# VHH binders against TRIO and F-actin-binding protein (TRIOBP): the designs that were tried, part 16

Target 1, 110 residues: TRIO and F-actin-binding protein (TRIOBP), of Homo sapiens (Human) (q9h2d6r1778to1887)
Amino acid sequence: LNFKKGWMSILDEPGEPPSPSLTTTSTSQWKKHWFVLTDSSLKYYRDSTAEEADELDGEIDLRSCTDVTEYAVQRNYGFQIHTKDAVYTLSAMTSGIRRNWIEALRKTVR
Short names: E, the ipSAE of ESMFold2; O, the ipSAE of OpenDDE; V2, 0.75 times the mean of E and O plus 0.25 times the DockQ between their complexes.

## First folded at step 18 (VHH; framework vhh_gefurulimab)

Design r2 (from p4 with R100Y G101K; at its last look DockQ between E and O 0.50; V2 from the best seeds 0.00; counts 0 for: pae E 8.8 > 2)
Fold by ESMFold2, look of step 18:
Structure r2 (fold): chain B 110 residues (1-110), chain A 123 residues (1-123)
Amino acid sequence: as target 1 above (110 residues)
Amino acid sequence: EVQLVESGGGLVKPGGSLRLSCAASGFTFSSYAAAWFRQAPGKEREFVSAITSGGSTTYADSVKGRFTISRDNAKNSLYLQMNSLRAEDTAVYYCARDTYKSGSPWLEYYDYWGQGTLVTVSS
């Protein structure tokens, strides 16, 4: 196929974790999504039914992506997608899934 | 709501047999490939066997010749006959639906999973 799909977890917001030492803030959490890689973007949905209905939870523009790297996280098998606007932190279910996703993402990034 | 419910797990002695069942509901089961995966304590979930809608089967090398996957589309059911069981077969066994309908061994291709059924092989 021309694209890759699968479950991964992503931090609920792009960018840096919140700072609890300043003010009252909510803590970012990992949220599971159904990810779909296309030629130019990584889209994610609540589940595969939401994908069929084109009901996006979010989208990462890979045309602005500068790097995809492994990243140590509290969850197993983390990696980051760096774009000009934000850094997205994801977690794969296994080391093999992480490797496969990083390889696929690097091949679709210009 | 898509549901997959495994049953048939239990305690068996080495060399014994066990038959697992998975009841599917909430989707057109006959149109999808389905698979069994397993997860032993302290290990990653691993592929066991898959069957396509057309009946083509694939097995992990470690279970080939001992395990047989089958399906009954009229009963919306997937089965795994496990013979000549060994201690290393001890795991939670999961039934899963293949979103790509291809019988893939890749865990990330499976969009819905059951809660699992425990198989323990010990003396």
Scores: ipSAE 0.012, ipTM 0.345, lowest interface PAE 8.8, mean pLDDT 81
Fold by OpenDDE, look of step 18:
Structure r2 (fold): chain B 110 residues (1-110), chain A 123 residues (1-123)
Amino acid sequence: as target 1 above (110 residues)
Amino acid sequence: EVQLVESGGGLVKPGGSLRLSCAASGFTFSSYAAAWFRQAPGKEREFVSAITSGGSTTYADSVKGRFTISRDNAKNSLYLQMNSLRAEDTAVYYCARDTYKSGSPWLEYYDYWGQGTLVTVSS
């Protein structure tokens, strides 16, 4: 299986690992991670070596995903993953990369 | 700390030549694949050329036959020889390190980037 992978950033709270939230008002705490999309989840790691070692930094359960939308952010090209429990704010280097991720993620919406 | 620093950009006339350099530090360049990308005004960053740790090279169709990517392991540096330059080659040129060491054309596979060097082709 060839999963979609790549570097993006996720919005995080200061001093804490990425956590789900209903709303995001701050755009100041971005953390770069290596993202891996599967059929049921979006996993992210420190880097590809961490992926190989199965050292997970975080995971978004896409089985509960309800929407994926573009979102204006200060850093590059943002979008949000909406789940039943939380909203995750991410950012891609280019609009094209963002578009590709959004399209891929929307295929997992149930 | 991993760092890439481009140099060699400048103003050249159409048909002219230019050689870009990328100095790597904080890692052994020869152990990784690396690539050149470029970003023209108002456009997204696009793949130009890549070289694997084994020395295999790839090129975008738009630069094949005109550009040559190479590496100097002793200097821990990457190069891009650009010949027969065209106006459409005008862009900021970036060097980047490949996460998978494969020389991928996809931006999102690269983990470290230089600051870029401007190449302007104009009569």
Scores: ipSAE 0.549, ipTM 0.784, lowest interface PAE 0.9, mean pLDDT 92
ESMFold2 (binder alone), look of step 18: mean pLDDT 88; pTM 0.894

Design r3 (from p4 with T99H G101K; at its last look DockQ between E and O 0.15; V2 from the best seeds 0.00; counts 0 for: pae E 17.2 > 2, placed apart)
Fold by ESMFold2, look of step 18:
Structure r3 (fold): chain B 110 residues (1-110), chain A 123 residues (1-123)
Amino acid sequence: as target 1 above (110 residues)
Amino acid sequence: EVQLVESGGGLVKPGGSLRLSCAASGFTFSSYAAAWFRQAPGKEREFVSAITSGGSTTYADSVKGRFTISRDNAKNSLYLQMNSLRAEDTAVYYCARDHRKSGSPWLEYYDYWGQGTLVTVSS
């Protein structure tokens, strides 16, 4: 699956690897977005109308992706995208959707 | 914190009955649609039944006539009465809150989920 779009949820702040400078704990909340896989990034939008207008909510740089792994979450079917800068936690609607997303994303794993 | 907690699952023989409960807390339960979904081993989570805040109900074809969804807004509770149980009803059952309030069968419209309660139907 080289090109892919769909609804998923993401924690509103990326997980950070150890950071000694963090003095305030941020609260995390799941937010639903319309995700669009490109050749170099995973972009996400409020909905498909925002995609048509190129009004991004966020972007994950897949060129720096080091691993994509299933991850247990409180919601649906969770997985993480590990990059050089951050860890992103997502949730897919079904196990089949999760599997297909992980397979597509793993093409960028170094 | 929004929380949904299922209970009432267990082991039952084919043809038997169980009643599931879901206790809601941390939000105004009466303002939301709610639903039951289920997930059998090795299968995807599937819609079972939904009820709107106004009491309108929908059911998956596979459970229609055997299962009854209900709610008690004074007790912040959602229920599923399951009758004439079959082996294919074996699954973990989840209650969920619909952020769109529509009672949709579409899983993506449900923003909070319980931990699930296991129902096993076998001889």
Scores: ipSAE 0.000, ipTM 0.104, lowest interface PAE 17.2, mean pLDDT 79
Fold by OpenDDE, look of step 18:
Structure r3 (fold): chain B 110 residues (1-110), chain A 123 residues (1-123)
Amino acid sequence: as target 1 above (110 residues)
Amino acid sequence: EVQLVESGGGLVKPGGSLRLSCAASGFTFSSYAAAWFRQAPGKEREFVSAITSGGSTTYADSVKGRFTISRDNAKNSLYLQMNSLRAEDTAVYYCARDHRKSGSPWLEYYDYWGQGTLVTVSS
């Protein structure tokens, strides 16, 4: 099993771990993480060592994913994962990376 | 703090040679994989060459036979020897660390990047 993996950033409120929200502001803090996409979730870690150690920083349940869309952000290339409970704002280093992640994530939309 | 600093960029004529350097601090290059990427104006950053922690090397097809990646463990530095330079080699060149230690042509596997050094190939 070859899961899609890579570095991205997730938008989070200052001083708090990544939390789901229905709306996203551009004044939040970006946090870089190592992301791992499975067929049912998007997990993120401090780095690949943390992944190997199963030290999870957060997880987005993609079983409830309703949409994945490009989203304009100040830092790099943003997109949002929409679930029934929350919207998560992420950012990729390049447009190509963003495109690849969006395509991969959209395959989990049910 | 992990830091990568490129140097050695400049203006060269087609057919000329140039050697880029990347000085690492905050970590040991020999314990990681490292790579060179480049970004031409109006284009996305593309893979140039990588070296694994074990010393194995890979190259983009566009630079095979012309470029050589190497590492000096004593100086904790990465190098890119560029020969037979072409106009299409013009770009900002970046060094980066692959935390997986295996090297890769994929940008998203690299966790630290230098600021870049400009290489201009022009007659």
Scores: ipSAE 0.439, ipTM 0.749, lowest interface PAE 1.0, mean pLDDT 92
ESMFold2 (binder alone), look of step 18: mean pLDDT 87; pTM 0.888

Design r4 (from p4 with Y109W; at its last look DockQ between E and O 0.02; V2 from the best seeds 0.00; counts 0 for: pae E 16.7 > 2, framework grips, placed apart)
Fold by OpenDDE, look of step 18:
Structure r4 (fold): chain B 110 residues (1-110), chain A 123 residues (1-123)
Amino acid sequence: as target 1 above (110 residues)
Amino acid sequence: EVQLVESGGGLVKPGGSLRLSCAASGFTFSSYAAAWFRQAPGKEREFVSAITSGGSTTYADSVKGRFTISRDNAKNSLYLQMNSLRAEDTAVYYCARDTRGSGSPWLEWYDYWGQGTLVTVSS
């Protein structure tokens, strides 16, 4: 199995599931993660070493994914994953990387 | 009436495993996000793990690779599989319902809590 992998950032907003910290902040922030797209989920880790160690930061269940859209953000090239649970805001370093991720994720839309 | 009841706590040695359960009543877990929190003596309650209604999960850094959160909709229950336990994992563990469904690490978004179950990791 050759899963799509790569670095992106996820927006950590109050009340949303990103990589949780022991201390909470009322302000949103971008957090860089190593993302791994599987058949049914988008997993993210601190880095590839964390992936190998199964130290999962979070996992977005894509079985309930309804849409994946470009989204304007201040930081790099943003897009959103729309699921039953919530809307997740991500960003890629380049427009090309964003396009590739959106294309890959849209294949999971039901 | 909404109710959460934790069970499965106990005394274990370092490196041991334990599985916590949280039985819900008065509501359906599959419609909500739920989380585990823990509170050690003299410390604030801290986020451990959460699972959304859609099955998305997240973990605190301190438990990554060791703990696994899961849900059984048929049993209307939440679970926390804890492996490779450490002394610092000693705490009262609580399950809670997230009002927003996102599995937030923020305490204020949880409206119902269990009574807690004590986990003691000691040699």
Scores: ipSAE 0.036, ipTM 0.395, lowest interface PAE 4.4, mean pLDDT 89
Fold by ESMFold2, look of step 18:
Structure r4 (fold): chain B 110 residues (1-110), chain A 123 residues (1-123)
Amino acid sequence: as target 1 above (110 residues)
Amino acid sequence: EVQLVESGGGLVKPGGSLRLSCAASGFTFSSYAAAWFRQAPGKEREFVSAITSGGSTTYADSVKGRFTISRDNAKNSLYLQMNSLRAEDTAVYYCARDTRGSGSPWLEWYDYWGQGTLVTVSS
């Protein structure tokens, strides 16, 4: 498995306090992170300095990954990583970057 | 795939000069804006300078008149000439590619980064 890292965005869960409900359809926000692919997980950090300091923003366990597919989003080039516990939605800046990430991720999930 | 590799960092006395280089590979360098950012220990990563594909340059106020960004598209290289260096210029310097082509000062517009080169300004 080829080592790979780079910038992408991931759709994050909102951290909202109790409040009156709104009719707005979106409760999730895109967050840009520095992604690092390992042999068993996709880790992400605020930047490469946070990677050096091992200060993780999040981690996707690829050992439980069942599928990696393109997914339409409103901006950039989206794809999803399906795992036993959750579905993660990411976006890459170009279609080539998306293709390269999907191919790298699929090599870890067989 | 896409790779940016910085070099030219080192130890220099106040008032001295250094020239940083960034070697680009895996993409058409001449089609993209590129920039230098820096990060001092315990501080946030900050914009230093950018150059568009068309050659237009932008500088942070703190480095104007002392630093000069340039590019050599034939050598796929980005440069930062740093003159009149001060202790506050001590940082890890990063080369980055701008996804929007504008030479933005905002970190979030850059999709590929080098691993950085350390510049230390002290006696």
Scores: ipSAE 0.000, ipTM 0.076, lowest interface PAE 16.7, mean pLDDT 77
ESMFold2 (binder alone), look of step 18: mean pLDDT 86; pTM 0.878

Design r5 (from z1 with E99T D111E; at its last look DockQ between E and O 0.04; V2 from the best seeds 0.00; counts 0 for: pae E 19.8 > 2, placed apart)
Fold by ESMFold2, look of step 18:
Structure r5 (fold): chain B 110 residues (1-110), chain A 123 residues (1-123)
Amino acid sequence: as target 1 above (110 residues)
Amino acid sequence: EVQLVESGGGLVKPGGSLRLSCAASGFTFSDYAAAWFRQAPGKEREFVSAITSGGSTTYADSVKGRFTISRDNAKNSLYLQMNSLRAEDTAVYYCARDTRGSGSPWMLYYEYWGQGTLVTVSS
């Protein structure tokens, strides 16, 4: 069952904080995806067409999720999903979108 | 021994200002995120604002634009400047230290708390 869908961005290296490069550019990148929340995972796709075709870009296993918290990021409204093995950093366009996603994710974790 | 001690609470009229302080001791304050929470009579304790060890700030939507969190690591102190106060801001304000430095809005991630300072906003 799909409980919530929408556009968000995710940091492409879960659990690893950005390190300064030997140049001025960062190696960590925000990637925009179409996110789909189920009862056991948060799946993400290039767009809703990729969702219909079940062509995943990635998946966060919520069965091992321990916490979902707001997290300060440079732009937009960030939050983290903490799991047993990794920490995923996401961002939403507005504080209301972030709040709604956190609420939905925490219901799934309970 | 970790200690957090709030001060600066008091009675103020609507539209007024107060500045809260939190003195930290017994740990390396600069290594941790710190936050303000508040608890109004008969309500659950709620998030107000956080500041990370790196200086990034987060605010509850209800206080954004009116409250400013800051820290002075040389003085081991956390501050909350509260402007344009409303009756709804009446609460006991708590200083807290985040266990991970993330500035979480969830009370679960704060191991150490002050005793609180009362702010009353009334005519």
Scores: ipSAE 0.000, ipTM 0.086, lowest interface PAE 19.8, mean pLDDT 78
Fold by OpenDDE, look of step 18:
Structure r5 (fold): chain B 110 residues (1-110), chain A 123 residues (1-123)
Amino acid sequence: as target 1 above (110 residues)
Amino acid sequence: EVQLVESGGGLVKPGGSLRLSCAASGFTFSDYAAAWFRQAPGKEREFVSAITSGGSTTYADSVKGRFTISRDNAKNSLYLQMNSLRAEDTAVYYCARDTRGSGSPWMLYYEYWGQGTLVTVSS
């Protein structure tokens, strides 16, 4: 299995799907992580070494993913993963990287 | 009536492991986000880990790679596997239910709390 991997950033707190605006923007911050896309989840680590050591920082369960959309952010190229219980906001360094991640993640949408 | 009851706390040596449990009643864990918090003596209560209804997980920086949150739907229970324990992990550990579904690190979004279980890490 060749999972898609790469660097992105994620906001530290996911928003609620129906009201992502309720997320406290004043306390939210971007954190850079090494992301690994599996068949059913998006895992993220401090770096690739942490991945090898199985030091998981977090995991998004994609089995309940309903949508993946571009999302305007102040810095870099943002997008959102919409799941049953939360909206996760991520950002990629380039438009091309964003496109590739969105395409890969949309394959998990049911 | 909603109720959360923690268990599994105890005395362990540094580097040791411990598994905490949180038994829920009056609601189904799989329908809600839930989290573990901890409070050390003389310190404020802090976020440890959360799991959403969809199964997504997050961890505080201080416990990443060492702690694992999980849920058993059949037992309607929440767990915290704690490995490589340190003295600074000593605290009363609480489980809580999120009023939303995101598993927020912010205490204000949690409406139900357990009584807590004491974890002491000491040589």
Scores: ipSAE 0.216, ipTM 0.644, lowest interface PAE 1.6, mean pLDDT 90
ESMFold2 (binder alone), look of step 18: mean pLDDT 86; pTM 0.877

## First folded at step 20 (VHH; framework vhh_gefurulimab)

Design t1 (from s51 with T52Y T99S K100G V101I S104R E108S Y109E F110Y; at its last look DockQ between E and O 0.02; V2 from the best seeds 0.00; counts 0 for: pae E 14.3 > 2, placed apart)
Fold by ESMFold2, look of step 20:
Structure t1 (fold): chain B 110 residues (1-110), chain A 123 residues (1-123)
Amino acid sequence: as target 1 above (110 residues)
Amino acid sequence: EVQLVESGGGLVKPGGSLRLSCAASGFTFSSYAAAWFRQAPGKEREFVSAIYSGGSTTYADSVKGRFTISRDNAKNSLYLQMNSLRAEDTAVYYCARDSGITGREYLSEYDYWGQGTLVTVSS
């Protein structure tokens, strides 16, 4: 298997706004997670201890992934995972880390 | 909510000086390492300088001797003094907080970033 693990950040949706009518905010926040690539999904956890306990923070289903591309972001080195239902924006600390993740993800989705 | 807000960018002539500030809020600033990065149009964001909670500093080779990072923990502020500016220093400058857990051996990674402040060096 093409197992890969490492720290990255994912662009989180803003928290559920309590009253967005007059002060609509769409400011996204980057959240750091421990990412684990499996043969069918990219799972992410608070840290490696949470991974061992299977305390998932989120999961991206790669079976429906249509594309993985570099994407310009304000932070670090961004890329997107396009799926049939959603687009996920991630960032890695270096361009080499981004390249390695994109390569691993592309292999998984083919 | 963790926030970082840069200020102090502007237009300056080659050889000039500029001081950037970053106001931090929503966390115990003194416990975290902090850094400056920059991104010129069409280029990758690159490391400029970092200052650790213990006060040690690091610099990219391209800015060493010209730029000085500092912090004022009482004011929750990070600074970058930029001297002997060159056209190649033109970029949007970002401050960033590392994501390390105080007292644990995690690799330094930067999890929060400011919006950036534009520095233009031109004559």
Scores: ipSAE 0.000, ipTM 0.114, lowest interface PAE 14.3, mean pLDDT 77
Fold by OpenDDE, look of step 20:
Structure t1 (fold): chain B 110 residues (1-110), chain A 123 residues (1-123)
Amino acid sequence: as target 1 above (110 residues)
Amino acid sequence: EVQLVESGGGLVKPGGSLRLSCAASGFTFSSYAAAWFRQAPGKEREFVSAIYSGGSTTYADSVKGRFTISRDNAKNSLYLQMNSLRAEDTAVYYCARDSGITGREYLSEYDYWGQGTLVTVSS
């Protein structure tokens, strides 16, 4: 069962935890995706049609999620999902959307 | 220390089957996307198949319908079932851990690799 869906962007970089900063010196790029939150994972797709077709672009296993925090980014409103294995950096178009996603994701923190 | 060790390679006839294994240590496969790549002599290493942490899979067009990627969480192992093998499948097969979040087909997404196992398809 899906709990929340919507557009966000994810920073395409290795899962190594980055230092908080407004400036990224890496070659990483922001990529817009359609995100789907389930009880155990955050999946993302090219769009909702791709979701229906089960054409997954990526997945974050939230079973190992340890924290979800706001994160300063140059583009839009950023936050990070911390797992045992990696930190994922995302951004929402508005502060309200970010807040809603953070709230939803924190419910999966164990 | 993270390690990946492939096994199961060998010589097989065209049309035959082979099952490759990749044993992981130092990390949990189910928490990562993982993939199989292959490199034929004189060619670039190419994407074969990937499996996401949730179990979703993707395949290169050249192996769709013939290869199946799977994972055994209890054994912390990755597998590649290869059926209907062809001469062009001859290559060293590598398993790799994806440290990225997108672009499963790109080599740069993967931070750890096995040493590879040779698969030779020949009559």
Scores: ipSAE 0.000, ipTM 0.242, lowest interface PAE 11.9, mean pLDDT 87
ESMFold2 (binder alone), look of step 20: mean pLDDT 84; pTM 0.851

Design t2 (from s61 with V101I E108S Y109E; at its last look DockQ between E and O 0.09; V2 from the best seeds 0.00; counts 0 for: pae E 20.6 > 2, placed apart)
Fold by OpenDDE, look of step 20:
Structure t2 (fold): chain B 110 residues (1-110), chain A 123 residues (1-123)
Amino acid sequence: as target 1 above (110 residues)
Amino acid sequence: EVQLVESGGGLVKPGGSLRLSCAASGRTFSSYAAAWFRQAPGKEREFVSAIYSGGSTTYADSVKGRFTISRDNAKNSLYLQMNSLRAEDTAVYYCARDRKITGSEYLSEYDYWGQGTLVTVSS
């Protein structure tokens, strides 16, 4: 099984928890990760070593993916993964890399 | 919408063990990362442990080696096995779902919370 892998960044935006909640100082920020695309999910790790160690930092369930679109961002070349549950904002270092990832991810759209 | 209900809290001696459960009502709970938080009297709510949809786990330094988070997707449940309990583990423990299906130590990343279950560690 051949998975698509590579470096990208994901935008981490803070949400709002339901009551009871505490105020957080967390702010939106870009996080660089090693991404691994499988048939059903987009996993990301700190690096390839973390992948080998199965030290997952995050995962996007692509089974509910509805769309993948280019998205203008300040940092490099952005795009968004739309799922039934959330929209995830990512960025690639080059337009070519972005194109490749978008094409690969769109194949998972049901 | 997801409803979370914690159970299993109680009084335990230092060095003892306790297993917390969190029952989720929503069908999508198993697809999301989930976490345990705790809040001691007079303190802020703090991260304890999280489990990702893929099964990977993370722990606060204060509970590493003592606590184990797990889930049963068939039962739509989250668990926290707590061993070698200490007085400082005394708190209300909350189950939460990560809104981004990733996992985070930040409270703001979680969109559904349980009512909490009290754990008291005392001699």
Scores: ipSAE 0.006, ipTM 0.249, lowest interface PAE 10.1, mean pLDDT 86
Fold by ESMFold2, look of step 20:
Structure t2 (fold): chain B 110 residues (1-110), chain A 123 residues (1-123)
Amino acid sequence: as target 1 above (110 residues)
Amino acid sequence: EVQLVESGGGLVKPGGSLRLSCAASGRTFSSYAAAWFRQAPGKEREFVSAIYSGGSTTYADSVKGRFTISRDNAKNSLYLQMNSLRAEDTAVYYCARDRKITGSEYLSEYDYWGQGTLVTVSS
């Protein structure tokens, strides 16, 4: 079952670490994905065609989700999904979209 | 509001040990990656160690085997045990928290920083 879908951005995981002599990456970058909420996970894909083909870009296991909170970012309307093993930072285009996603995600918190 | 306060810095001889502490108020460390960075005079701030929410750790090559990062969620505190200290470990040490539990060696991904505590390793 797919309960909610939509475009959002997620902040990239850290890439190559900065070095004492050479910085090869220094960019925190938002990457746009098509997000699909199920009752156990938040999956994300390049677009809805990739969703139909089950070609995941990533997946957040909501079974261990402990909290979903608004989070100030410099662009758009940010929030975080807190799980046992990781915290994910996402952003939505409008505050209404953010609110609706937070409400839907909070229903999975145990 | 998150406030981070480091302590435990000081003067120590080569081969000695220090334990740094970072006390947090407000939000706990348990939901986020937390890290230590250091900055020697005239140098850029560099990564030392990070700990993830699940307890796994990462260390810069220069400190592996000598430094141990740990966290006490009940005390809302982050620690750095520094053993076998060397002159090149002399720096201001900063604790930091980032938005992701995955940990990061990138400075720009940490949103809260302490004021720093000076560690001087000298004969």
Scores: ipSAE 0.000, ipTM 0.079, lowest interface PAE 20.6, mean pLDDT 74
ESMFold2 (binder alone), look of step 20: mean pLDDT 80; pTM 0.821

